# Ledger of designs, part 6: VH-VL binders against Regulator of nonsense transcripts UPF2 (UPF2)

Target 1, 187 residues: Regulator of nonsense transcripts UPF2 (UPF2), of Arabidopsis thaliana (Mouse-ear cress) (f4iux6r469to655)
Amino acid sequence: RLLQRLPGCVSRDLIDQLTVEYCYLNSKTNRKKLVKALFNVPRTSLELLAYYSRMVATLASCMKDIPSMLVQMLEDEFNSLVHKKDQMNIETKIRNIRFIGELCKFKIVPAGLVFSCLKACLDEFTHHNIDVACNLLETCGRFLYRSPETTLRMTNMLDILMRLKNVKNLDPRQSTLVENAYYLCKP
Short names: E, the ipSAE of ESMFold2; O, the ipSAE of OpenDDE; V2, 0.75 times the mean of E and O plus 0.25 times the DockQ between their complexes.

## First folded at step 1 (VH-VL)

Design m10 (framework fv_mosunetuzumab)
Fold by ESMFold2-Fast, scan of step 1:
Formats: structure tokens, C-alpha cells, sequence
Structure m10 (fold): chain C 187 residues (1-187), chain A 123 residues (1-123), chain B 112 residues (1-112)
């Protein structure tokens, strides 16, 4: 019942209120249901991902299994989808990677996982993987570039991305996506 | 004891709309997608679309995009197919079917089917 | 769209004899990452909805008699009924669920 309100939480106040109410109904079964609810966010409602990540970050201090389960599910989904056929799963791939990126900004997803995702996309530089990499960079690339502990690795990944763009002779849409992502991270 | 029970037969005039229901029981409604498939008299099976009752997400066969609308009511465990701008070639038996979706592996086959709803479009 | 083509359109088989139905997809339905064929077989009797028989090309659904078996990989698939019974008279459909969902045109199985 409470989980039916998740799609309506389109502000920090609304998601924070739901998070507080959830704490009163907390059980192991309900935590698994919440993780499943967050993971199955509608692909048309990507604006909710920042609020869901905020909720997870708020719950992380007292309910360690929520972030752990969600991160594991997202990582497993990414690894399953990165090699899958293009036309079928682009919306799912975009939802997956943006959620990973939002959670990274709340320090729920470790930077190492983000870099693994970026490397997988760069190693297999297909049309979908270009979109996935650019969405990830747009979501958390500047955050990682600005952090002293990840700046060097971000710089290296961005250099590889630009090199691949120049070598692979991308179409104008994809070339523009890469350029926009690069300069958003590294102004 | 998994069961999908559909609404009764409909007779409609060209240009009208029809709304078919599919009531699920014997399982957690939100754990499975509901698919809609039609079969014209003497013809094969044609997939229309799916709805995820949990998220409200839908996917449509391009042939039906703009004419078909899939909805679900979790409080009654009921899925709906509404088809608008009916033509005589829309005369068919319409089935709902349950399909598991694993978030790591994607789409699955259809393990349980409704009994079908005959929709007849005639002048 | 992935086009599914069945052969033959119909076949007549004597009781106790083997029935073989073929299904060909216009492109591979084998997903390399999980090594599974996204292919199912359904049985439909007159006035009834389709009933799942086989999924993942060769896995038999619970309650389905062991005389039904599926085989094949990639683009070429076969449904075999090892010893046809009277209750097996039906139309059989293959389905791919690799890229959306498409069905073969059906194969009608009759008793000789």
C-alpha cells in the first residue's frame, strides 16, 4: 500500500515523508518489497531516480540490506544487459545506468562500479553502449571529475571516450552526445 | 490455482471502442506482466502488448500503437485492454496471458492464459 | 520483426506414431550471454486458449506428458510427439520471445 505512493513522490518533501512513514512498517520482507519497488521504477519516470536514491541514502544508516540489495541487483542487471541486442532494451539500459549514477552521487554505489560500467561500454562501443556511457557521464561524471580520489581515472576515461569518437567515425547524433557528455564533465 | 478470467463476448459497430477485462487470481498480481494476444477466426496468434501491473509500464506492438490502451488495477487484480476505432478486421478472440519478467534476463514465455473474449465488429 | 515459419501447415499421424513439427525463425533467438533459446511451443484445442508445452526450446512445462519434446537451437526448432494420442489433436504454435513476441502460423495435427 505505502509503496503505491512511490510514483507520486516528485519532490524532496514527499519522498522524505514516505521514507519516515516506511520506517514504522519496517521488516525484512518489507525491505525486500521496497528494493523490488525501487528497482522496477517505470522507464518513463526517470525523474524519480534522484528521489529514490535520496530515500535509499536516508535508509542506508539503519537498513544496510536495502542499499546492498539494490546495488547488487543493478550491477547484475548492467552485466546482463551490456551484451544484449540493441533494439529491445534501450529504455531498461538507460534506467539502469542513470539509477547507478544517481546512487553514486549519494555514495551508495562505489566509484569503482561506475568505472567498470564505463569501461564495459567503451570496450564494446555500440550504438546503445554509447548512449549508456553518455547518460552515466551526464548523471555523475562531473561529481566524479571534481572528487580528488577519482579525478585522474575520470580524466583517463574521458580521454579514451574522445579518442574512440574520433577513431570510430560516429554519426552526427552520437558524436554530439559524446561531445556534450565530455564537456559537461570537464568544462 | 492460477486463473485468469476474462469478461464476456462483445458486439461492436465499426468506429466504436471495446474494453476487455482480465481478472487474475491465485498469485501475486504485481509479480508478472499481463500480455494481450488476439486470434482472428481461423488465423494465428498476434501479440498486442504487455503491462507491468507493478510499475504501470506498457509496451505495444507498433501495429496497435495509438489504438490499444493497456491498464491495470492492482486493488482488484484486473488488467484491461481498450481498443479504439474498431474495424471489421479487429473481429477476433482476445486473450490475456501471464508472462514472468526477470529483471536480470528480461522477457519470458506465457505460462497461463485467460479463456478468451470474442469481439465481433459488424455493421 | 522476427518472422516464425512452421512446417508443415498440417499433418495426419496414426495413433502411436511419431509427429514432427518444424519451426524456423528469420534470425537467431539464441542469446549468447545466457546460452538460452527464447523459443516456446503452445498447444491449442478448438474453443480453448493456447496451453504452454515447452519453453527455452527444450524444457517441458510441469504436467506436460514426456512424449512431448523440443529440440533445436538458433533458427531451427522441432517439436516431437513420440507416440501420438487421441487427445493430442490440436494446432501447435511456436513463439519467439527474444525480440518482442511473434508466433508461427500454426501446424494442425490430425489422426489418420
Amino acid sequence: as target 1 above (187 residues)
Amino acid sequence: EVQLVQSGAEVKKPGASVKVSCKASGYTFTDYYIHWVRQAPGQGLEWIGWINPYSGDTKYNEKFKGRATLTADTSTSTAYLELSSLRSEDTAVYYCARGYYDILTGEYYFDYWGQGTLVTVSS
Amino acid sequence: DIVMTQSPDSLAVSLGERATINCKSSQSVLYSSDNKNYLAWYQQKPGQPPKLLIYWASTRESGVPDRFSGSGSGTDFTLTISSLQAEDVAVYYCQQYYDLYTFGQGTKVEIK
Scores: ipSAE 0.000, ipTM 0.485, lowest interface PAE 14.8, mean pLDDT 86

Design m2 (framework fv_mosunetuzumab; at its last look DockQ between E and O 0.05; V2 from the best seeds 0.00; counts 0 for: pae E 13.0 > 2, placed apart)
Fold by ESMFold2-Fast, scan of step 1:
Structure m2 (fold): chain C 187 residues (1-187), chain A 119 residues (1-119), chain B 112 residues (1-112)
Amino acid sequence: as target 1 above (187 residues)
Amino acid sequence: EVQLVQSGAEVKKPGASVKVSCKASGYTFTGYYIHWVRQAPGQGLEWIGWINPNSGGTKYNEKFKGRATLTADTSTSTAYLELSSLRSEDTAVYYCARDYEWLGYFDYWGQGTLVTVSS
Amino acid sequence: DIVMTQSPDSLAVSLGERATINCKSSQSVLYSSNNKNYLAWYQQKPGQPPKLLIYWASTRESGVPDRFSGSGSGTDFTLTISSLQAEDVAVYYCQQYYSYPTFGQGTKVEIK
């Protein structure tokens, strides 16, 4: 029942309130149920991802299995989808990568995983993977660029992205998408 | 100590396939791309392609597309080059070389594998 | 593809003298945003794999003697060996990595 309220948590206050209530229902079984509910966020409800990530970050200090289970599920999903070029999967790919990016801003997803996802997209520089890479950069690229621990690696990734854009002679839409993502990260 | 150790010399007939291995040690295998470069006797260096062992993603030189297949086994830290429909002009030393996250220059190379294609 | 052209194809230099090898790219390998030239130099001795000498056009790889230096920018690059030693007899290759890797045809350095 508590989990039925997750899609309605469209503010920091609402998600924080639900997080507190969840602490009173904590059990191994309920933690697995919560992770599954968070993972199965509707692919069109991207506005919820920041709130879900906030909840996971809040619970991480006392319930370490919640972030570890969710991150593993998201990584497995990314690896399954990145090679698929089927149009039916684009919303799922975008939801997946934005959730990874939001969790990265809370330091729940390690930067190394984000860079692995980004490089996988750059390696198979398809129309969908360009969209996925740009969504990831729009979500957490500036955060990673500004962090002393990741700024060098982020700079290298952005250089690779722009080099690929120039080498591949992308269409105007794809070229603009890449340029917008690049300059959003690096002013 | 970083090492890339390649499989031994191969002699193949025209039309056959060859599979060369490159076993990595001394570093995190998934952190680096593996490129394959060949050198015909007395000739220069020619890039074949790269593989990202972390994702399985590959890129091939157009000249080798359809004949070369790059794979990697992360459980054994080994990269593979398979070249099919061999011709006499494929006689060359084949090198693997590592590249940090596709920076594009190669700090460590394997010792090379001589592939001879003869009747 | 970016075409790399070296000159000369071969040169003979006396021990202790300067050796100069040139490399030209068909398009600029300078990326203006980071101000880096995507160019490397390798040394290859008979029976051995290539060995990285220089990357980013002028940065010497760890363990490479300081008699080796790289210079140039954009499309024109030079590898200089200030005082040739016997162990420097080798073929030298330039490589661009601005795009997918391409190598120059090589320059053979011999003792006069």
Scores: ipSAE 0.011, ipTM 0.600, lowest interface PAE 8.5, mean pLDDT 88
Fold by ESMFold2, look of step 2:
Structure m2 (fold): chain C 187 residues (1-187), chain A 119 residues (1-119), chain B 112 residues (1-112)
Amino acid sequence: as target 1 above (187 residues)
Amino acid sequence: EVQLVQSGAEVKKPGASVKVSCKASGYTFTGYYIHWVRQAPGQGLEWIGWINPNSGGTKYNEKFKGRATLTADTSTSTAYLELSSLRSEDTAVYYCARDYEWLGYFDYWGQGTLVTVSS
Amino acid sequence: DIVMTQSPDSLAVSLGERATINCKSSQSVLYSSNNKNYLAWYQQKPGQPPKLLIYWASTRESGVPDRFSGSGSGTDFTLTISSLQAEDVAVYYCQQYYSYPTFGQGTKVEIK
């Protein structure tokens, strides 16, 4: 019932209010329903991802299966889609990777998963993988660059990104996307 | 079966322009870059540029920038090279070639179009 | 601007014997992060377009006979035809795709 309000949580206060109310409905079945509702965020409503990630972070202390189930579903989705080239999947790939990136900023997704996703895209730096890599970097790249534990690894990945841009004959849109992502992470 | 079929031979005067076509079949035209490469008689291969048929984006060898124009028509699955201000040094066979999934090597080539520039 | 230099310019080999063609790049075309050499080999017979033989320096394209093999890494590469056939008379080109495409000047292979 509360889950019908998720798409309307377009502010910090609204998602926090719903999160508090949800704490009173703590059953295994309800937690699985919540994870599925969060995972099925509309592909056109990417602004909700930060708020959904905030809810997950708040619930993580008392409902540890919520973050674990959601992260597993997102990782499985990434792995199932990473080699698919048809255009119907690009919006799902972008939602997937931006959700992973938002959850990383809330310390729900470990940085290791983010770097694994980046490496997969950089190893086959063509087609949708260029867009996916750039969207991931736009979401959490500066966060990882500024975090002492991940700064060196993020710097090395950004250097790889720029080298690949110079090796691959990207169209102007993708070339601009790579440059924008790079400089967003490193001023 | 993937095929790239180019337009026929052309004879041009110095200072004229030429437009060579490359019709693709047997694959999704917008999914692959098309490169243009030329070969003067008895000489090696020289890269001219590429086009992304999906976006219309192009890249040119600096030697040809300002004279070469690459276009694509997705409704006919055809790529075009237009070369202006022709000189006798532009006499060559012009090839279109498909870039395998944007990796940078060419798995299919057109049959070539001889362009002869003579006075 | 990676310059590709082939040697020799011309090569005469007896039927059934080994032909060896060298290709040197002015910069490394090995990308250490994925451990791949961005190098291809093409065969061009008279009056025909080039035909892809080898990519990633050593991977044969589908339908290319086993007698063709590629080797090398970094800046130095070799195309080997282990047992030359009459149909292998052609010009062979190396090409790097580490950056914008450049080709070697070609090596003409003939029967002795």
Scores: ipSAE 0.006, ipTM 0.505, lowest interface PAE 13.0, mean pLDDT 87
Fold by OpenDDE, look of step 2:
Structure m2 (fold): chain C 187 residues (1-187), chain A 119 residues (1-119), chain B 112 residues (1-112)
Amino acid sequence: as target 1 above (187 residues)
Amino acid sequence: EVQLVQSGAEVKKPGASVKVSCKASGYTFTGYYIHWVRQAPGQGLEWIGWINPNSGGTKYNEKFKGRATLTADTSTSTAYLELSSLRSEDTAVYYCARDYEWLGYFDYWGQGTLVTVSS
Amino acid sequence: DIVMTQSPDSLAVSLGERATINCKSSQSVLYSSNNKNYLAWYQQKPGQPPKLLIYWASTRESGVPDRFSGSGSGTDFTLTISSLQAEDVAVYYCQQYYSYPTFGQGTKVEIK
C-alpha cells in the first residue's frame, strides 16, 4: 500500500514523508519490494528519478542493502542494454542512465560507475549511445565537473566527447545534442 | 495519455509580441524535446525551433533568430513560444509538438494556436 | 537546410484506388551510422494538426491503417495509400529530421 504512493511523490516533501513512513515498515522483504518498485519506475515518469534517488539516499544510512541492490540492478541493466540496437529500448536506456546519474548526485552511485558507463558509450559512439551519453551528462555531468575529485576526469571525458563529435560523421541533430550536453557540463 | 494543450487564439498588431503556451501531460515533460512549427493559412509547415525542457537548451530556425524565444516551465510542464516584432506574415497557426526520437519526428501535436497579426 | 519537394501538389484518386505521393530531399537523409532514413510522413485534415503516419521512412505509427505505407531511401521517398478511403482526404507532408526539421510543401489528396 505504501509503495503505491511512490508514483505520486512529485515533491521533496512527499518523498520525505513517504520515506519516514516506510521506516516503520522495515523488513528484508519490504526492502526488496521497495527496490523493485523503484527500479520499475515507468519510462514516462523520469521526473520521479530524482525523488526516488533522494529516498534511497535517505534510507542508505539505516538500510544499506537498498542502495546496493538498486545500484546492482541498474548496472546489470545497463550492461545488458548497452549493446542492444533495438530502437524500442531507447526509452529504457534513457531511464536507466538517468537513474544512475541521479543516484550519483546523492553519492549512492560511485563516480567510477558513471565514468564506466560514459566510457562504454564513447567507445561505441553510435546509435543509442550518443543519446545515452548525453542524457547521462545532462543528469550528472555538471555535478561531476564541479567536484574537485572528478573534475579532471570529467574534463577529459568531455574532451573525448567533442573529439568524437568532430571525427564522427554525426547528423546535425546529434551534433547539436552533444554540444548542448557539453555546454551544460562546462559552461 | 499524452496530450499537448495550447493556449487560445491571439490577435495582435504589427510590432507587438505574442506568447503561446503548450501544456504537456501524460508523460515526463523533461524527457522530450518540444518543437514549434507554424503554418500560415493555406500554406505548408515551417519549423521554428526546439527546446530541451530538461536543460533549457534551444535551437532556432535562423529565420526566427532574435524574434522567437522558447522557454519551458518544468513546474507546470508548460512550454512557451514568444514571438516579438510581429508582422502580418507571422499570421499562422502555431503548433507545439513532442519529439519522440530525441530530435526526430513528432508523434504528438498540440491543437494549434491561431495568431493573427493585423493593423 | 535540406529542401523537401513533394509531387504532385494535388492528387485526385477514385475511392478504392491507389494514391502515390512522392517526396524528394535535396540531400540524402540516410544516416550511414545506423542506416536509417530520417524521414516522416504526416496527414493533416482541415482544422487539425498534422498526424504522424510513418517514421523512419517505412515504419507505420501505431493505429495507422495498413493501407498506408512508406518506401524509399536516400533522397527519394514515396507514401502509398493502397486503397483510398473517404477519410483519407487530407494534405500529406513529408518531413526530414536528418537535419533541422524541414517539410515538403504538401500534397492535397482528394477523391475523384
Scores: ipSAE 0.175, ipTM 0.727, lowest interface PAE 2.1, mean pLDDT 92
ESMFold2 (binder alone), look of step 2: mean pLDDT 94; pTM 0.952

Design m3 (framework fv_mosunetuzumab)
Fold by ESMFold2-Fast, scan of step 1:
Structure m3 (fold): chain C 187 residues (1-187), chain A 122 residues (1-122), chain B 112 residues (1-112)
Amino acid sequence: as target 1 above (187 residues)
Amino acid sequence: EVQLVQSGAEVKKPGASVKVSCKASGYTFTGYYIHWVRQAPGQGLEWIGWINPNSGGTKYNEKFKGRATLTADTSTSTAYLELSSLRSEDTAVYYCAREGYDSSGYYEFDYWGQGTLVTVSS
Amino acid sequence: DIVMTQSPDSLAVSLGERATINCKSSQSVLYSSNNKNYLAWYQQKPGQPPKLLIYWASTRESGVPDRFSGSGSGTDFTLTISSLQAEDVAVYYCQQYYSYPTFGQGTKVEIK
């Protein structure tokens, strides 16, 4: 019942209300069900990822297995997909990386995991990985760029991205995506 | 300019392993993926897998997973295919091919090695 | 896996005449984000490796004669040789690179 309301939580007030109600149903089985529901967010419902991340962040202080399980599932999914050149998987890769980025802004996903994801995409600069990297940068790149502890690493990653764009002779679409992501992080 | 030169023909017994080499020249070896494709006598082309020489990252066709191992040595600009537990059905010409890159994609093979015939017979 | 099916299996054409080879994919190889068809054509002569002729369904590889042309989109593709020459005797393969690479079974082109 409660989990059926997740797709309708399209505001901070709605997700916060659901989060409060969930606290009354706290059991190990219910926490696993919630994590599965959050992880299986539809590929077309990317607007929900920020709200789901807010819910996870709110629950993290009293239900530490929720963020731990979700982050592990997302990391495992990224690692299984990053080397796949299969065009059919792009929507899944985008959902995965944007969720990682949203969770990073709440400090649920550590910056080190985000940088590992970025490096994997830059090391294998394929059409899909360019889209994945740019989505990650658009989601949390400015957050990481503005944080003193990650500014230098972020600057270095952005410099590598721009160099690869120039060296790899990208098509106009890919070139524009890289430029947009770069200037969104470093205006 | 761009060349992929493969090792010579091999004759192996069933159950043995074979290691085929592909030496690249005329381009930056770490800049391009190397794919392996085989062709059994009188048959079509079958993709085995790819390696990114820059990262060492690999991807295998599920049919060859557990039997094929792709490696690359950047100091000699050489890619390798090792195929284990050989069967008579593995008798084929094995090709290495460079993944071409225009501005938006991969997997078209712009340069091919000359092929290595691997014969599996007792 | 995307299955590639070519027709015909073999084709005999007189010198100077048009040869047409068809290729069908079991699912679309058109990527909507860049509007490109991930489809290539290769020529293989006896005792030689395959040679890239066409990529992106219709773009001729550098050095490939103008008589070779590719057309089609989505699931249905055609390779045309407008005026067959003796040197064009070969087996022709289509290949999708939308997903992991798969090839058609090949079409053998011979002179009548």
Scores: ipSAE 0.009, ipTM 0.446, lowest interface PAE 13.4, mean pLDDT 85

Design m4 (framework fv_mosunetuzumab)
Fold by ESMFold2-Fast, scan of step 1:
Structure m4 (fold): chain C 187 residues (1-187), chain A 119 residues (1-119), chain B 112 residues (1-112)
Amino acid sequence: as target 1 above (187 residues)
Amino acid sequence: EVQLVQSGAEVKKPGASVKVSCKASGYTFTGYYIHWVRQAPGQGLEWIGWINPNSGGTKYNEKFKGRATLTADTSTSTAYLELSSLRSEDTAVYYCARDYDYDYAMDYWGQGTLVTVSS
Amino acid sequence: DIVMTQSPDSLAVSLGERATINCKSSQSVLYSSNNKNYLAWYQQKPGQPPKLLIYWASTRESGVPDRFSGSGSGTDFTLTISSLQAEDVAVYYCQQYYSYPTFGQGTKVEIK
């Protein structure tokens, strides 16, 4: 019942209210059901990812299995999809990587995983992986660039991205995507 | 202390395959790419490819594509190079090396594995 | 692929004297946006793996003696050993990493 309200939580106040109610009532609730509901967010409802990440961050202090299960599912999904280049998977790849990026901003996903995902995309620098890399950078690149702990590595990663853009014969759309993502990371 | 420890010397016949291991310690294995480089007796260094242990993603030098296979086992922090259809020209010392911060320079190297291909 | 060419193939230098090794790339390894040269130098002693000495053309790796220095930009690079010691007898390799890695053929440094 509580989970039925999850797709309607389109504000910070609404997700915080639902999170509080979940904590208050939680004594026997199968946490796997919550994780599954969060993981199965529709590909068209990307606006919910920041709110879901906020909920996970709030619950992390009292229900450590929730962030652990969700991060593992997202990492497994990324690894299964990063080598698939067909059109049917692109929306799922975008949802996956943006969720990873949102969770990174709450420090639920470690920066190391984000860098690994980014480099996997640069490894197989194709149409879909270019979009995935750019979506990841748009979601959490500035956060990582501004953090003292990750600024140097982020700078190096952005330099590699721009070098690959210039030495690969990217089409104008792809080239523009890379430039826009790069610019968005830099203040 | 960062260490890359490779498997021992191998002697193979032409047409066989060889699998060399590289066990990493002293750092987070999934955080760094592993390169493979070979050196024929009295010759220079030749890059074979690299693997991202976190994703399993690989890049190969075109000269070795189709004959070399790079893999990694994160549970044992071990990278592997398998080279198939061996010829006498494949006689070399094979090195694994850790990537320098995703930039393809190599900061720590294994001790090398001598692979000899002879009839 | 970027082709790396070193000169000379071998060099004999007296103890305490300067050793100079040159490396040329078939195309520029300078990335203009960050003004970095994607060029490394390695030292390989007999029976040992290569050891990273210099990266970004002129940045010395931690633990490497200050008698080793790298210079140059674009397509023309130099490794200098200001005062050769007995322990410096080795083969030296340049490597570009502007694209996928390629190495020079090596320069053997020996004592006169």
Scores: ipSAE 0.000, ipTM 0.494, lowest interface PAE 14.2, mean pLDDT 86

Design m5 (framework fv_mosunetuzumab)
Fold by ESMFold2-Fast, scan of step 1:
Structure m5 (fold): chain C 187 residues (1-187), chain A 123 residues (1-123), chain B 112 residues (1-112)
Amino acid sequence: as target 1 above (187 residues)
Amino acid sequence: EVQLVQSGAEVKKPGASVKVSCKASGYTFTGYYIHWVRQAPGQGLEWIGWINPNSGGTKYNEKFKGRATLTADTSTSTAYLELSSLRSEDTAVYYCARGTYEDFWSGYPFDYWGQGTLVTVSS
Amino acid sequence: DIVMTQSPDSLAVSLGERATINCKSSQSVLYSSNNKNYLAWYQQKPGQPPKLLIYWASTRESGVPDRFSGSGSGTDFTLTISSLQAEDVAVYYCQQYYSYPTFGQGTKVEIK
């Protein structure tokens, strides 16, 4: 029942209130139900991802299995999708990568996983993977670029991205998408 | 000492599949890409694809996409090339070669090569 | 794909004479951010795999004799063997690694 209110939490206050109420349901079964509900966010409801990530971050200190289960499910989903051809629906790939990026900003997803996702997209630089990489960079690239622990690695990834853009002679839309993502990361 | 040792010669009929192995030793297997390159008799070098053993990520030359499959087993430090729907034009020596990981995309040049595996496709 | 074109297809050179092989790329392999040319040269003898001679256009691989040298930048590259020896009879390939790898068609070097 409480989980039915999740898609309606379109503000910081609403998600925080639901998170507080959810703390009274602390059981292993209910935590699995929550993770499943969070993972099954509609691919058209990208605006919810920041709120869901905030909820996970709030719960992480007392319910460590919630972030662990969600991150594993997202990583498994990414690995199943990244090598598939561009015939697949792009919306599922974008939802997956943006959720990973939002969780990274709360330090729920480790930077290493984000860099693995970026490498996979750059290694197979298809139309969909260009959009996926750029969405990831738009979501958490500046956060990673500004963090001392990850600045060097981000700089290296951004350099590779620009080299790929120049070599692949991307169409104007894709070229602009890459440039926008690159300059959004570098203030 | 860095060494790449490939499986022995194969003779296959048209339409069959072949799987060639490349066992690495003398370095950290997950630190370097493994590339596959073939050479038809009397011809030049043709790149097939690469695998990153650390992630399982692969890139294929479009000419081989759908027919070539690259895999790696980190527990045995062994890379594999499987080529399906074999044609007489696939008769070649197949090489594995080590490229660097740090460039992610193409790596450095191929500093160590396997000895090659002759694959003959004939009826 | 970056197309690599070598010239000549074959050459015959006397022992002790200079051998020169040219390689042209269809687009620049110079990466402006690090000022490096992503170009390598390989030597292949009959029945053997290719052997790396030169990388970064002009850096000699460890153990390669100093008579081998690479030069050039951007799209035009040269491999020079300053004093050809009998063991240098081989096919030589240029390769770009700026993008996904592509090779030149090869240049066969023979003794006159």
Scores: ipSAE 0.000, ipTM 0.453, lowest interface PAE 17.1, mean pLDDT 85

Design m6 (framework fv_mosunetuzumab)
Fold by ESMFold2-Fast, scan of step 1:
Structure m6 (fold): chain C 187 residues (1-187), chain A 119 residues (1-119), chain B 112 residues (1-112)
Amino acid sequence: as target 1 above (187 residues)
Amino acid sequence: EVQLVQSGAEVKKPGASVKVSCKASGYTFTDYYIHWVRQAPGQGLEWIGWINPYSGDTKYNEKFKGRATLTADTSTSTAYLELSSLRSEDTAVYYCARSYGDYWYFDVWGQGTLVTVSS
Amino acid sequence: DIVMTQSPDSLAVSLGERATINCKSSQSVLYSSDNKNYLAWYQQKPGQPPKLLIYWASTRESGVPDRFSGSGSGTDFTLTISSLQAEDVAVYYCQQYYDLYTFGQGTKVEIK
């Protein structure tokens, strides 16, 4: 019942309230149920991803299996989808990568996984991978660019992105998407 | 610390195939591309291709398409170059080298594997 | 393909003197969007693999002595060894990584 309230948590206060109430129901079975509910966020509910990530970050200090299970599920999903070129998978790919990016800002997802995902998209820089890479950069690129630990690697990835834009002869939509993502990372 | 260690010298007859290995250590194998570069005796360096160990994607120099096959085994952090239909002009030292990605320089090189093609 | 041409093919330089090696690309390896030259320099000693010296035309690899410097932009590049030492006897290669990967023919540096 508590989990049925997740889609309605469209503010920091609402998600924090639900998180506190969830702590009273802590069991291994309930933690698995929560992870599955968070993972099954609807493809159209991207606005919830930041709140879900906040909840996971809050619970991480005392329920370490929650972030571990969720990150593993998201990584497995990314790997299963990154090579699929079918149009009907794009919304799922975007939800997946944006959730990874939101969790990265809370340091739940390590930067190395984000760079691995970005590199996979840049290595086959066509079709949905262009949209996926740009969504990832829009979600956490500025965060990674501003961090001393990742600034150099982020700068290098952005340089590769701009070069690929020129070399791949992208259509106007794709070209604009890449430019917007690039400049969003840099002030 | 970061090293690429290649298999030993090979002697092959014309028409045979050779498979050279390159074992990576000291870094995350899937974070870097592995390139293969050859050097005939007394000659310059010639790029053969790259493999991305993360995806299995490959890119080849046009000259080697159809004869070179690049593979990687992430469980052993080992990349492989297989060159088929060997000719005497394939006699060369074959190097593996790593790059951070496509459109990048080669910061770490293997020690080289001499492949001799003779009857 | 981008053709890389080095000059001279070989040079003999006295110990402590300056060695200069030139590299020319058949088309620009300067990418205007990032303002980087996709050019590297490698040193190769007999029986050894090439060793990275310089990348992005002028950035020295960690651990490479400061007597090695790279300069140039677009199509014309130079590697300079300000004071040649005995251990610098080697063949030097320029490489472009702007469009695939191609190397110059090499410049052999010897002591007079």
Scores: ipSAE 0.000, ipTM 0.481, lowest interface PAE 16.1, mean pLDDT 87

